# Miniprotein binders against q9bqp7: the designs that were tried, part 213

Target 1, 240 residues: q9bqp7
Amino acid sequence: VPQNWFPIFNPERSDKPNASDPSVPLKIPLQRNVIPSVTRVLQQTMTKQQVFLLERWKQRMILELGEDGFKEYTSNVFLQGKRFHEALESILSPQETLKERDENLLKSGYIESVQHILKDVSGVRALESAVQHETLNYIGLLDCVAEYQGKLCVIDWKTSEKPKPFIQSTFDNPLQVVAYMGAMNHDTNYSFQVQCGLIVVAYKDGSPAHPHFMDAELCSQYWTKWLLRLEEYTEKKKNQ

## First folded at step 16 (miniprotein)

Design oB1
Fold by OpenDDE base, second read of step 17:
Structure oB1 (fold): chain B 240 residues (1-240), chain A 88 residues (1-88)
Amino acid sequence: as target 1 above (240 residues)
Amino acid sequence: SPERLEEIIRKLEEAVKLFEEGKIEEALYILFLVLLELEKLIEETGDPELEEILERVWEALLLILEGRPEEAIRILEEAIRRLEELIE
């Protein structure tokens, strides 16, 4: 049990979508603060085993691809991820802000992969927006807040070359999503609350993306795990 | 050795510069080399500060792979500062 328990949901915020859905998605800039990001907390609280596995993976990739091949691979992964997020932001942005959609950004296997998910996405409330949890003292940048199949979700978009059909295969991504949810639900810059999460794994070959929906119960379970990671991070920093 | 730490700092600075120039591929490669060198140093020294710096560089790499280079650069700049403090 976390020593510093804090609720994921804010009882002071109504679950009712206030009828004034802002016509424009929120995009709050990330402030440069001494406050740790969600990603920082998760990374610094990785187990020695997890770190070892990542290093082993890296060494294996270098051995298989060579140094130049691995360099090219990592560059391509980065570029594909960046372009995918930029394309999604463009697609999910209101039509009035349609800067000339670089048609080239929309021609990717990843975008093809998520088309069936995008059909179920509506009511976009935030895109690439910063969240801050003032009490728990962490920040993050969330990809999207929108309705998925009529449920308001924090949506996190991921790219993969390998199928990830199970939420367990997404590693700490569920923790990231609930961390963003908890922060948003208690961030004064937001007037609404989210109760659900969605992790979408897009595939390079254009095969149908896997949606990993997280209901309020599952979010609460991962929230407890997130709080434990946050406490571990805080203790580690006090001992430094 | 202070010399090895200085070399790591130089490589991190180079990586940051390469990112700013849009040379992402070259920057990533350098970061991977830095990680390998830090791991060797940690195995040799057992320095907990170097372990933390290693974790930060890994965080930066993961952010880059997620398409968030700006945040990664900030982390790398912090890692450089921390390494400089170890040499002083």
Scores: ipSAE 0.018, ipTM 0.339, lowest interface PAE 5.9, mean pLDDT 85
Fold by ESMFold2-Fast, scan of step 16:
Structure oB1 (fold): chain B 240 residues (1-240), chain A 88 residues (1-88)
Amino acid sequence: as target 1 above (240 residues)
Amino acid sequence: SPERLEEIIRKLEEAVKLFEEGKIEEALYILFLVLLELEKLIEETGDPELEEILERVWEALLLILEGRPEEAIRILEEAIRRLEELIE
């Protein structure tokens, strides 16, 4: 199937707010079904080189930190990521949903790291929300859809710990963002259109987060690559 | 092989339960043990279904590390079902 037959943007949709848009950000739960997720498609179509690098990273970390140290490191990365996402969802939700339990989450270095980015984020439309591309048959769970510097974006929040960055930071994050974007643009649960992406890399020590903005042209380029990965996944599944 | 598959299923069920209880460190450790045992079984059997299940469990581990436990739990439940189908 030619890539140009499946556009990322829906010409019948606007990125402008309208009166029928919900006042509270959407949070559609991820459905259990046979439809593959964005992360599964990307994981199943990793290159032999990517698989090799992940395995090497794992072995190197175990050698450096020991079994217990590796366990502590990965547990810490998970906890930090979970807390960071929870804190961001709390911060970006309506003020009246903030509670005492969120106070400790709001004090992390990662939250300090993203403060200058958050100043430019407004008009939140979706948080931790499921998307499905009805025609291409894939699903995903996106972090956030909001305006960044006046442009509606699919925003993906990442944590990074230097000098030992987790190897997932080298994975196909731009492909993940555009896959969510294309799905949302063709999902009947949503009425608006997203044309831009934003990957925000936050740092544990509170140093300023790095925003990687993706305009419509760049998103279209990555969309083409995502369609290739989706074709590879479909082909692989036919042979299993 | 069936006995070892049953042990892997038990560990996956325990990991899911621990994630639900918020015992993330313990759950991650068990999930890591599952990955190692699956790799060992694949080396011994060459079973392509086990290779698919290994990839699925790896995806769940990566999702947990990214702070996406809901999708990870769904994947682990799927892996359990597929392993149960292999017993016999």
Scores: ipSAE 0.006, ipTM 0.158, lowest interface PAE 12.1, mean pLDDT 78

Design oB2
Fold by ESMFold2-Fast, scan of step 16:
Structure oB2 (fold): chain B 240 residues (1-240), chain A 88 residues (1-88)
Amino acid sequence: as target 1 above (240 residues)
Amino acid sequence: SPERLEEIIRKLEEAVKLFEEGKIEEALYILFLVLLELEKLIEETGDPELREILDRVFEALLLIWEGRPEEAIRILEEAIRRLEELIE
């Protein structure tokens, strides 16, 4: 259990629409500062198990592709992920007019993969938006907050290539989602309550994306684990 | 050692059951233990079949991370069968 527990949900907030809610999704810019990001905390507190498994995956990939091939592969995965997120932001923004370049992103296998998920997404409230937990002192940049099948969710879009998945952040995806959720629920830039998460894994070949829905109970369980990682990070920082 | 292979088989069967129950984190921990034990056996025996089985178990783990548990379970069931053949 964490030494200092803090609730993921804010009792002063509701998931219901407010009349003052903006008609366009919020997009708060992430500011560079000394407050740790969710990704930094997770990267610096990887378990021995995670380190072992990631190193094994890396060695296997290098054996198959060579060192230069591995670097090219990881660079391409990163670029494809970035383009996928850009395309999703354009699709989900009510006021976006796609340019010719952006329209070509819509034809990618990843976008085809996620089409059946997108049909169930509505009521977008935030896109590529910064969150900060004032009390716990961490920041993050979330992908999307929207209703999925009628439930307000923090949605995290992931790309994966079959048969060689990019696994660098896979273990921590649920922790990442709940960290953003807890921050948003206590961030004064936002007025609503998010209680659910959704991790969507889209595939390069266009095969149907896998949605991993996280209800409030599951989010609470992962929140406890996130608090432990945050405590470990804070302790390591004090000793450096 | 048939006893050690039987223990690995038992762990893999437990992992499959946990994945089917949606207990992903518990199942992944069991798979981690299986990978460690297979590496130890490979170092002791030099058995290339154990190396192939380890690679398949690791592939199943990657498929779980990719959100493909049905394919992962099929691979784990194949690994169980191959280990049973080694006992035979």
Scores: ipSAE 0.014, ipTM 0.362, lowest interface PAE 7.0, mean pLDDT 80

Design oB3
Fold by ESMFold2-Fast, scan of step 16:
Structure oB3 (fold): chain B 240 residues (1-240), chain A 88 residues (1-88)
Amino acid sequence: as target 1 above (240 residues)
Amino acid sequence: SPERLEEIIRKLEEAVKLFEEGKIEEALYILFLVLLELEKLIEETGDPELEEILDRVYEALMLIFEGRPEEAIRILEEAIRRLEELIE
């Protein structure tokens, strides 16, 4: 049990549309400050086993590809991820000028992979937008907030070379989603409540993306784990 | 060339900003572009100072994969200062 418990959901908010809601998706810029980001907290509180798995993966890739090959491989993976996020922001934005700038990005295998998911996405409320938890003092930059199959979700887009059909294969991704959710629910820049999450894993070969939907109960379970990671981060920072 | 060094510095500054914002994948993409461009400049110029800076940027990359982004950011900021001194 976390010593500094705080609820993920805000009882003063609703997930229903309000007439005062903006007509275009919100895109709040992230301000550089001393408040830790979700990614920083998670990276500094990785378990010993998580660190070992990453090191083992790196060493195996270097053995297979050589150091130069590993560099080229990782560069290419991150380039594809960047293109994927840019294309999704363009597709989900109502402005035609953004789509014109990213026309070539719309033809990737990853975009083909998510087409069936995008058909179920509507009512976009935020894109590439900053969130800050007013009480717990952390910040983040989320990919998307939109309705998925009628449920308002924090949506996180991921790329993968291999199929990942199971939620347990999305390491720390559920914690990122609920951290953003809790922050948004208590951030004065937003007026609505999000209770669900969605992690979408897209595939390079265009095979159908796997959506990992997180209902309110599952989000609450991961929220408790996020609070523990946040407490661990705070304690480690006090010890330098 | 000063223009190419200035572009590398700009990209490193953007990568640091993105790491601080928690945009790890975008920051890594920019950082890999920096590594590629530094290697090209080293091949063209043979500058030993650029070789040392490249080694430091690789160390920062390894620290990111080890989950140590704050240490990586400090090394990248040092690399930026060293590159700025080459222009001045």
Scores: ipSAE 0.000, ipTM 0.108, lowest interface PAE 13.2, mean pLDDT 79

Design oC1
Fold by ESMFold2-Fast, scan of step 16:
Structure oC1 (fold): chain B 240 residues (1-240), chain A 88 residues (1-88)
Amino acid sequence: as target 1 above (240 residues)
Amino acid sequence: SPERLEEIIRKLEEAVKLFEEGKIKEAWYILFYVLDELEELIEETGDPELEEILERVWEALLLILEGRPEEAIRILEEAIRRLEELIE
């Protein structure tokens, strides 16, 4: 149990549509400031096992590809992920100019991979939008908030070369999703409540993406773990 | 578990020999195998001694990257001795 527990859900908010809700998905820009991002908190509080696994993977890849080959590989993975997110934002955005501009990005294995998931996505409320937890003092940039199979979700789009059929194989991704959820639920720039998460792992070869749905109970469990990571980050900073 | 510890010991001995012969890449592949096997055994047994041995093997791998194979070999020889004590 974290020392400074705070609820993930906001009792003053509803997940039901409100007349005051904007008709266009929100896209609040992420402002640089001294408040830590979700990704920084997670990177700075990796477990010893996660650090070892990441470093071993890195060294194994350098052994296979060489130093320059590894740099090229990681740059390509980053670029592919960026293009995948841009394509998804274009597909889900109601803005005509954005859809027109990004048409070339709509044809990739990753986009083919997520087609069956996209059929169940509707009611988009936020895209590539900044969130800030005003009480816990962290920020993030979430991919998407939309209804998945009728449930309002924070949706996180991931690319992977290896199959990830179980949520446990996605490591810190559930923590990232609930961190965004808790921030959005307490961010004054938003008026609705999100209680569910969805991690979608897409594959380059077009193989069907694996959806990992997180109901309110599972989100609450991961929220406690996120609070512990945030506490660890805060204590680490005080001791530096 | 004893049979797997003996296999890990044999692999570490092979890695030491390869490092002494200057076959760094082949030795690295064996160390990655050893690290994977030790992690699996730790998950099965919860043995804190195995956790310490894993950390030492990992340190040896990093020393090789730094161009310090003589220090890496000493650490691997220590790891071999510690694993042998677990069998005995």
Scores: ipSAE 0.007, ipTM 0.284, lowest interface PAE 9.6, mean pLDDT 81
Fold by OpenDDE base, second read of step 17:
Structure oC1 (fold): chain B 240 residues (1-240), chain A 88 residues (1-88)
Amino acid sequence: as target 1 above (240 residues)
Amino acid sequence: SPERLEEIIRKLEEAVKLFEEGKIKEAWYILFYVLDELEELIEETGDPELEEILERVWEALLLILEGRPEEAIRILEEAIRRLEELIE
């Protein structure tokens, strides 16, 4: 049980979208601050075993591909991820900002993969927007806040390469989503709250993306785990 | 040795510059080199500050893979500053 319990949901905020919700998605810039990011907290609280597995994977990949091959591989993964997020932001942005759509960004297997998910996405409220939890003292940059199948969600987009899912970062993705939810729900820059999360895993080959929907109950369970990770991080920093 | 830390700083600065230039492939190679050097130094020294810096560089790598290079660059810049403080 976390020593410093804090609710994921804000009882002072209405679950009902106020009619005054801006028609334009929010894009709050991430401020350079001494405040730890969600990703930092998660990474610094990885188990020794998780770290070891990542290092072992790296060594194996270098052995298989060579140093130059591994460089090329990692660069391609990065570029594909970046282009995918840029394409999604462009797709989900209001039409007035779409005039400069690089059509080449839309021609990817990942974009094809998420098409069936995008059909169920509406009411975009935030894109690539910073969140800060003032009380728990962490920040993050969320990908998207939108309605998925009529439920307001924090949506996190992930890319996966078949057949080798080498980025085992998928393990903490639910924690990342709930951390963003909790921060947004208590960030004064936002007038609304979210009760659901969605992780979408897009595939390079254009096969249908896998949606992982997180209801309020599941989010609450992962929120408890997030709080424990945050406490561990805080304790580690006090002892450093 | 201070010399090894200085080399790591130089490599991180180079990686940041390469990222800003859009040379992602070359920057990635440098970051992996930095990770290997930091791991070796940690094995030799057991310095908890270096362990934390290693973790931050790994975070930057993961963020890059997630298509968040701007945040990754900020983390790398912070790592550079922290390493500079260790030499001082």
Scores: ipSAE 0.018, ipTM 0.394, lowest interface PAE 5.1, mean pLDDT 85

Design oC2
Fold by ESMFold2-Fast, scan of step 16:
Parts: structure tokens; sequence; C-alpha cells
Structure oC2 (fold): chain B 240 residues (1-240), chain A 88 residues (1-88)
């Protein structure tokens, strides 16, 4: 295993429940800052292969749908993803009650898709909550921290359909999860330790979502790759 | 999934034939299809061998972009053999 000066797990923190831990899910707002976000770092450090794949996907979609059709398609995908995340936050928050209008957010194929996953989710610790790595100087907004089948996980909710809207996100999903995990484990706003990740891919037609569980060893492997991307970002930013 | 791997193999074989016939544009379009299918299988299975095969197909696509289809064909034939091994 390569030596690492910045470990993903914090040796000063327990992964076990503590009486002083929040009894309600944390929702720390993401504050405006010059510190880069996880998504900005990943976007600015895509490999030549990822850039090529994204550009070719875009060109193919424009060819099939026309320029206006492509814009409409991407706008709809973005809106559906936003609504999906809003619905999940509402479902998993014990303190939130939906207005009559908001009930429509709960009626989508994506929500139907994740039902079998949600029944295995409990002990929600954080929802749509900001994280900051104090020493590595990056921020993020994670979707959810909860127990999945008894394991405390950073959970990232993804929507997918055929054809896929964002090819680059497929390659970087594990990096995003471990980046949030490492930040949370070193953020003074949080007192617990997360060692596992879960990427849940929900489908528009309501077919069963696909869970990708990441154990501590796998998270550590992806953490090393995330640190390399963060280093690349820092070097590129100095030249801008 | 054997059925999906067999379909990808058939598409790669079709692409090789098209390159040999000088139908570069049509062959190139099939490679994009293959890349999409491999990406979906990688997401579903997490198979590192599929990731490596994807990277090789991408190398072939870049060689075609650079006007080097003969080298691309050799790489695609290698990818076909590797996919056949996964079925077995």
Amino acid sequence: as target 1 above (240 residues)
Amino acid sequence: SPERLEEIIRKLEEAVKLFEEGKIKEAWYILFYVLDELEELIEETGDPELREILDRVFEALLLIWEGRPEEAIRILEEAIRRLEELIE
C-alpha cells in the first residue's frame, strides 16, 4: 500500500454510535467560498480519455436530437435529477413534512426504482450537508450519510437512463464518494467516522436500482486516486 | 453477461470488416456504440478486465482519428480475443 500523509479515515474518531452524536440528521449549508468543490476538482482534472468521450457523446446526441433537442434533453435530465434528490431528502428526513404540492415529487420512476434500497436505509446522520476538508482545502455537498444494511455509508444517488446523459460521472462516481467521506471524517462539524460508500443508480422506468457498495479497503484505494486529482487541480489552478 | 459480450464481439467484428472495406466513418460509429455498451457493463459488473478492454478500444478509436486504421484493427482484434476469453 503506498504511504499516505492524508488518510481517508480519522484515527481520532469512532465509527460506533455515540450519545453525543446528533439525534436528527445534520444539514450544514454550503457557504460561498474560494475553496474548490469536489465536482469542480473532478471537472477540471478529467483525463484526455474522459474529455474525448464526453465531447463525442455530445456530438452524437446533437446529431440525433438536433441542437434544440439536445438542450431540451439535458435540461430535462438536470431537472429530473434535482427533483429526485429533493424527494429523497424529504423521504429520509424525520422532521420534514411535505406540502400537498410537494407530494408530486414522490411520484417518479426514479423513486419507485430505489424503494428496495430505501427499506435497507436507516440511522440517517446527514442529508444534503456541506463538508470541508480542513487541511486539504476542498468542500462538497453530500447527498446522504446513513446506515445501509447496518453499515454507515456516504450514499450518493444517481439517475440513469439509456442513453446516459453524463458519461464522465460514471468514471468519477467513486472518487466523489470518497472525497466527501474524507472531508466529513476531518470536518469539525461532524463527530463520527464513515468508512463505507454506496452509489445507488436509479432508473427512470422504475426498474430496480443498482447499488454499488464500497467497503473500507475499496474506499482507501479510490482515496489515493482522489488525492492525485486534487494535486493536479492545485497545480493547474496556480497556472491560471 | 454472455449475451451482451457476444453482441459486443459481433459489433467489433463488424467494425473490423468495415475498416478493411475502407468504410471508416461507419466503422467509427460502431466503435462509439461498443464504448457505450462496455461502459454500461463496467458499471453493472465492476469487472477490471472490461475496464482494460474499454481502454484498448479507446486507443483504437484514437488511432483511427490519427489516420492509422491498420494499427487500430490490430488492437480491435486483440480486444475481441480478450472478450471471448471472458465468455469462456
Scores: ipSAE 0.006, ipTM 0.191, lowest interface PAE 11.2, mean pLDDT 78

Design oC3
Fold by ESMFold2-Fast, scan of step 16:
Structure oC3 (fold): chain B 240 residues (1-240), chain A 88 residues (1-88)
Amino acid sequence: as target 1 above (240 residues)
Amino acid sequence: SPERLEEIIRKLEEAVKLFEEGKIKEAWYILFYVLDELEELIEETGDPELEEILDRVYEALMLIFEGRPEEAIRILEEAIRRLEELIE
């Protein structure tokens, strides 16, 4: 149990649309700050086992591809992920940018993979938007906030190849989602309440993406774990 | 268990021989197997000596990657000796 507990949900907020809400999705820019990001906190508080598994995967890949091949592989994976996120932002944006979409981006295997999930996504409220928890002092950049099957969710888009070398590392994905959720629920730039999360794993070969839905109870459980990681980060920073 | 420690020792000895023969890729795959087995034993036992041995095997793997096999072999031989002491 964390020593400095803070609630994930804000009792002063509702998940219902407000008439004062903007007609277009919010895109708050991430400001340069000394405040740690969600990603930084998670990376700095990985267990010894998680660090080891990640590094073993890295060395295994280097054996397979060589140093230059591994560098090219990781660069390509990064670029594919970036393009996937850009395509999703374009698809979910209600503006004329839809007419300016790159046809090749829209026909990637990853985009084909998520089609059945996208049909259930509506009411987009935020895209590639910064969140800050003013009380707990952390920041993040979330992918999307929208309704999935009628429930308002923080949605995190992931790309994956088969097999997945990072299966153990994906355990932190729920923590990332709830960290964004808790920050948004207490961020003055936002007026609504998010109580659910969705992690979508898209596949390069176009096979159907796997949605991992997180209800309010599950989000609350992962929120406690996130608070412990944040506490560990703070303690490590004080004595290093 | 002693049987599992003996298996790990045999695999480490095989890896050392392969490194000495210049079969780096094959030896490296054996080290990954050893690392998997040590991690499982650590989870089961919580043995701090096994954790130190795991760290040393990992260091050897990194030295091989950096083209320093003589130093890596020395570390692996040390790990073998330490595991043999645990059987006794």
Scores: ipSAE 0.006, ipTM 0.155, lowest interface PAE 11.6, mean pLDDT 79

Design wh1
Fold by ESMFold2-Fast, scan of step 16:
Structure wh1 (fold): chain B 240 residues (1-240), chain A 103 residues (1-103)
Amino acid sequence: as target 1 above (240 residues)
Amino acid sequence: SERIKRLEELAKEILRLVEELRKITDDPYVLQLLDMAELLAEFALDAAKRGDLEEAEQLLKWAIEYLEFAVEEVKKLGVSPEEIERLERELEEAKRKLEELRK
């Protein structure tokens, strides 16, 4: 069964700062189109076992909250995640708009949770920005590209109410990060190279967030797994 | 055979409803719910083709639940009221067909 093995890193690009790089982070808008998104590919290639595990969790939650309570819970989790990402984009933007926003109303335990991580984040290059891998034909919207402890990373911000999984799967987070990384490294709208990833899991109660750093070696390993998921998605579409 | 064909038809109907809903919304949460409904319906179609009627029925029930969640969210957005009403009627018909197949 033939497979295409494309490199995650672009050997023609440097991860070093360039004096000509814009001081304002890039924010390329994501356009809806027929090209699949990273989240679409991952969702559509979940295993049957993963789906049944998720449904068992759902049924347990429905038993505890009721059907209407579950609907409100899942909608609320999504809304809290959206607000968290919006707050982080605002905080990390070099523009002086932070003082004009009501951070007290937007601030959640999640923002308190990430404060210690944010102290190690600098040199923001992109925020809420679209990426496309022209050769592999997928798109994505990444959260952040910035230096974490001196290393340029694709940073993905995640929320968690409890250590136990909820409807937003954390199993594919490393694949999501490397998919964005590979796309950005081969996207003509960007001129730099990213070789590291960072998944930050923030907690609703304000407990210190857990950073999961991914070095170049680990990113390469997950890139191979992402390519397999992408191949599975494309084969699925050819056979429909 | 008859029941298998009916389950396959219902799975395809649900997949069609997913596509109809995708055309009327840009909401990321709704799209996430639709992705789940699509995946479940595809697994249901596969189960039906393999003759696993109980699994197909369960998967279709879950797919319909996600479609119901999606429709309720789109109604809150005030998008395409006429199309939502039509889709609600088609979704209720799909629910009725599944309930009849449960016997």
Scores: ipSAE 0.545, ipTM 0.809, lowest interface PAE 1.8, mean pLDDT 83

Design wh10
Fold by ESMFold2-Fast, scan of step 16:
Structure wh10 (fold): chain B 240 residues (1-240), chain A 103 residues (1-103)
Amino acid sequence: as target 1 above (240 residues)
Amino acid sequence: SERIKRLEELAKEILRLVEELRKITDDPYVLHLLDMAELLAEFALDAAKRGDLEEAEQLLKWAIEYLEWAVEEVKKLGVSPEEIERLERELEEAKRKLEELRK
């Protein structure tokens, strides 16, 4: 059990639409800050074994692609992820017309991959929006908050070269989702409650994306694991 | 031992260079590379303190590789050229120190 436990859900908030809710999705900019981000906490609390396995994978890839080829491959994977997120923000934003966007972003294999998921997404409340947990002192930039099959979710869009049919194969992604959820539920810039998560893994070849829905119970389980990672980060930085 | 002290000093130097590069850029990809360099250098510092010289040297080598990669990416962004040139010189010195210790 984490020493500094804090609830993921806010009993003073509702997940139902409110008259005070904005008519357009919220997009709060992420400010430069000394407060750690969710991704930094997760990365900085990787185990030594995980790092060595990653380095072995890197060396095998370098043997195949060459050092410059590996760097180009990795940079391109990162760029593709960024462009995928930009395309999804464009598609889900009610303030912008699709014809004003780069058509190549909208017609990628990754976008084709998520079409089946997007048909079930509605009621968008936040897009590419900053969250901050004032009590636990972490920040993040979430992808999307919207209803998925009638349930309000924090939705995280992922790209993958390998199939990810099980939530366990998405590694720290569930921790990332619940970290954003807990922050948003306690962030004064937001007025609603989110209790569910959704990780969507899209594929470059356009094969159907795998949705990993997380109900409130599963979110609570991963929240405890996130609190432990946050505790590890805080202790590590305090001692170094 | 003197070698342990020098490995600890090198790890701390790499951590300092990481922080200086963070002040130059907000690019998420570069920040990711810097985060990897930081983690590896911290593991190296811990290994050196435990007297695990071979592990410390290997971790420092990997940390420097990520740091070099981060510098390459920042140069492509065209930000703070004088500061980048200074950091490149300090990084080459750190690399030289590690090669001397590994001999």
Scores: ipSAE 0.702, ipTM 0.869, lowest interface PAE 1.1, mean pLDDT 86

Design wh11
Fold by ESMFold2-Fast, scan of step 16:
Structure wh11 (fold): chain B 240 residues (1-240), chain A 103 residues (1-103)
Amino acid sequence: as target 1 above (240 residues)
Amino acid sequence: SERIKRLEELAKEILRLVEELRKITDDPYVLMLLDMAELLAEFALDAAKRGDLEEAEQLLKWAIEYLEWAVEEVKKLGVSPEEIERLERELEEAKRKLEELRK
């Protein structure tokens, strides 16, 4: 059990829309400061075993692709993920015009892959928006907050590609979602409650994306694991 | 021992170079590479303190590889060329120190 346990949900907030909710999705810019990000906490609390497994994987890939080929592949994976997120933000935001450089991605497999998921997404409240947990002292940049099949969710868009960058570990995806959720629920810049998560894995070949829905109970379970990682990070920083 | 002290000093040098590079870039890809270099150098420092010299040397080698990769990516961004050149020289010196310790 985490020593600094704190609830993920805010009892003073409702998940139902109210008159004070903006009709335009929120997009609060992420400000860099000494407060750690969700991605930094997760990366800095990887185990030595995980790091060694990652290095073995890297060595195998370098043998296959060459050192330059591996670096090019890794940067391309990162770039494709970025472009996918930019395209989704444009599609889901009524006020954004699609960028010329992103138009080709709209015809790509990743966007085709998520079409059936997008049909069930409505009531977008936040896009590419910064969250901060003032009590637990961490920040993050979430992809999307919207209703999925009638339930308000923190939605995280992922591309399925191998090899994957370090932080794109499948096991850390639920932790990212609940960390953003807990921060948003206690961030004064937001007025609503999020109790559900959705991880959407899109495929380059256009195959139907795989949705992983997280109900309130599952979010609470992963929240405890996130708090343990945050505690581990804080202890590590004190000992440096 | 002398070797333990030199490994600890090298790990701290790598950590310092990571922080210097963080000051000149906000690029998410570069920051990801720097985060890996930091984690590896921290594990190397712990290994050196435990007297696990072989593990410390291996972890430092990997940390330097990520740091070199990060420098390569920052150079593509065209920011702070004089500062990058200085950091690159310091990184080459760190690499030479590690190679001497591994021999």
Scores: ipSAE 0.585, ipTM 0.833, lowest interface PAE 1.5, mean pLDDT 84

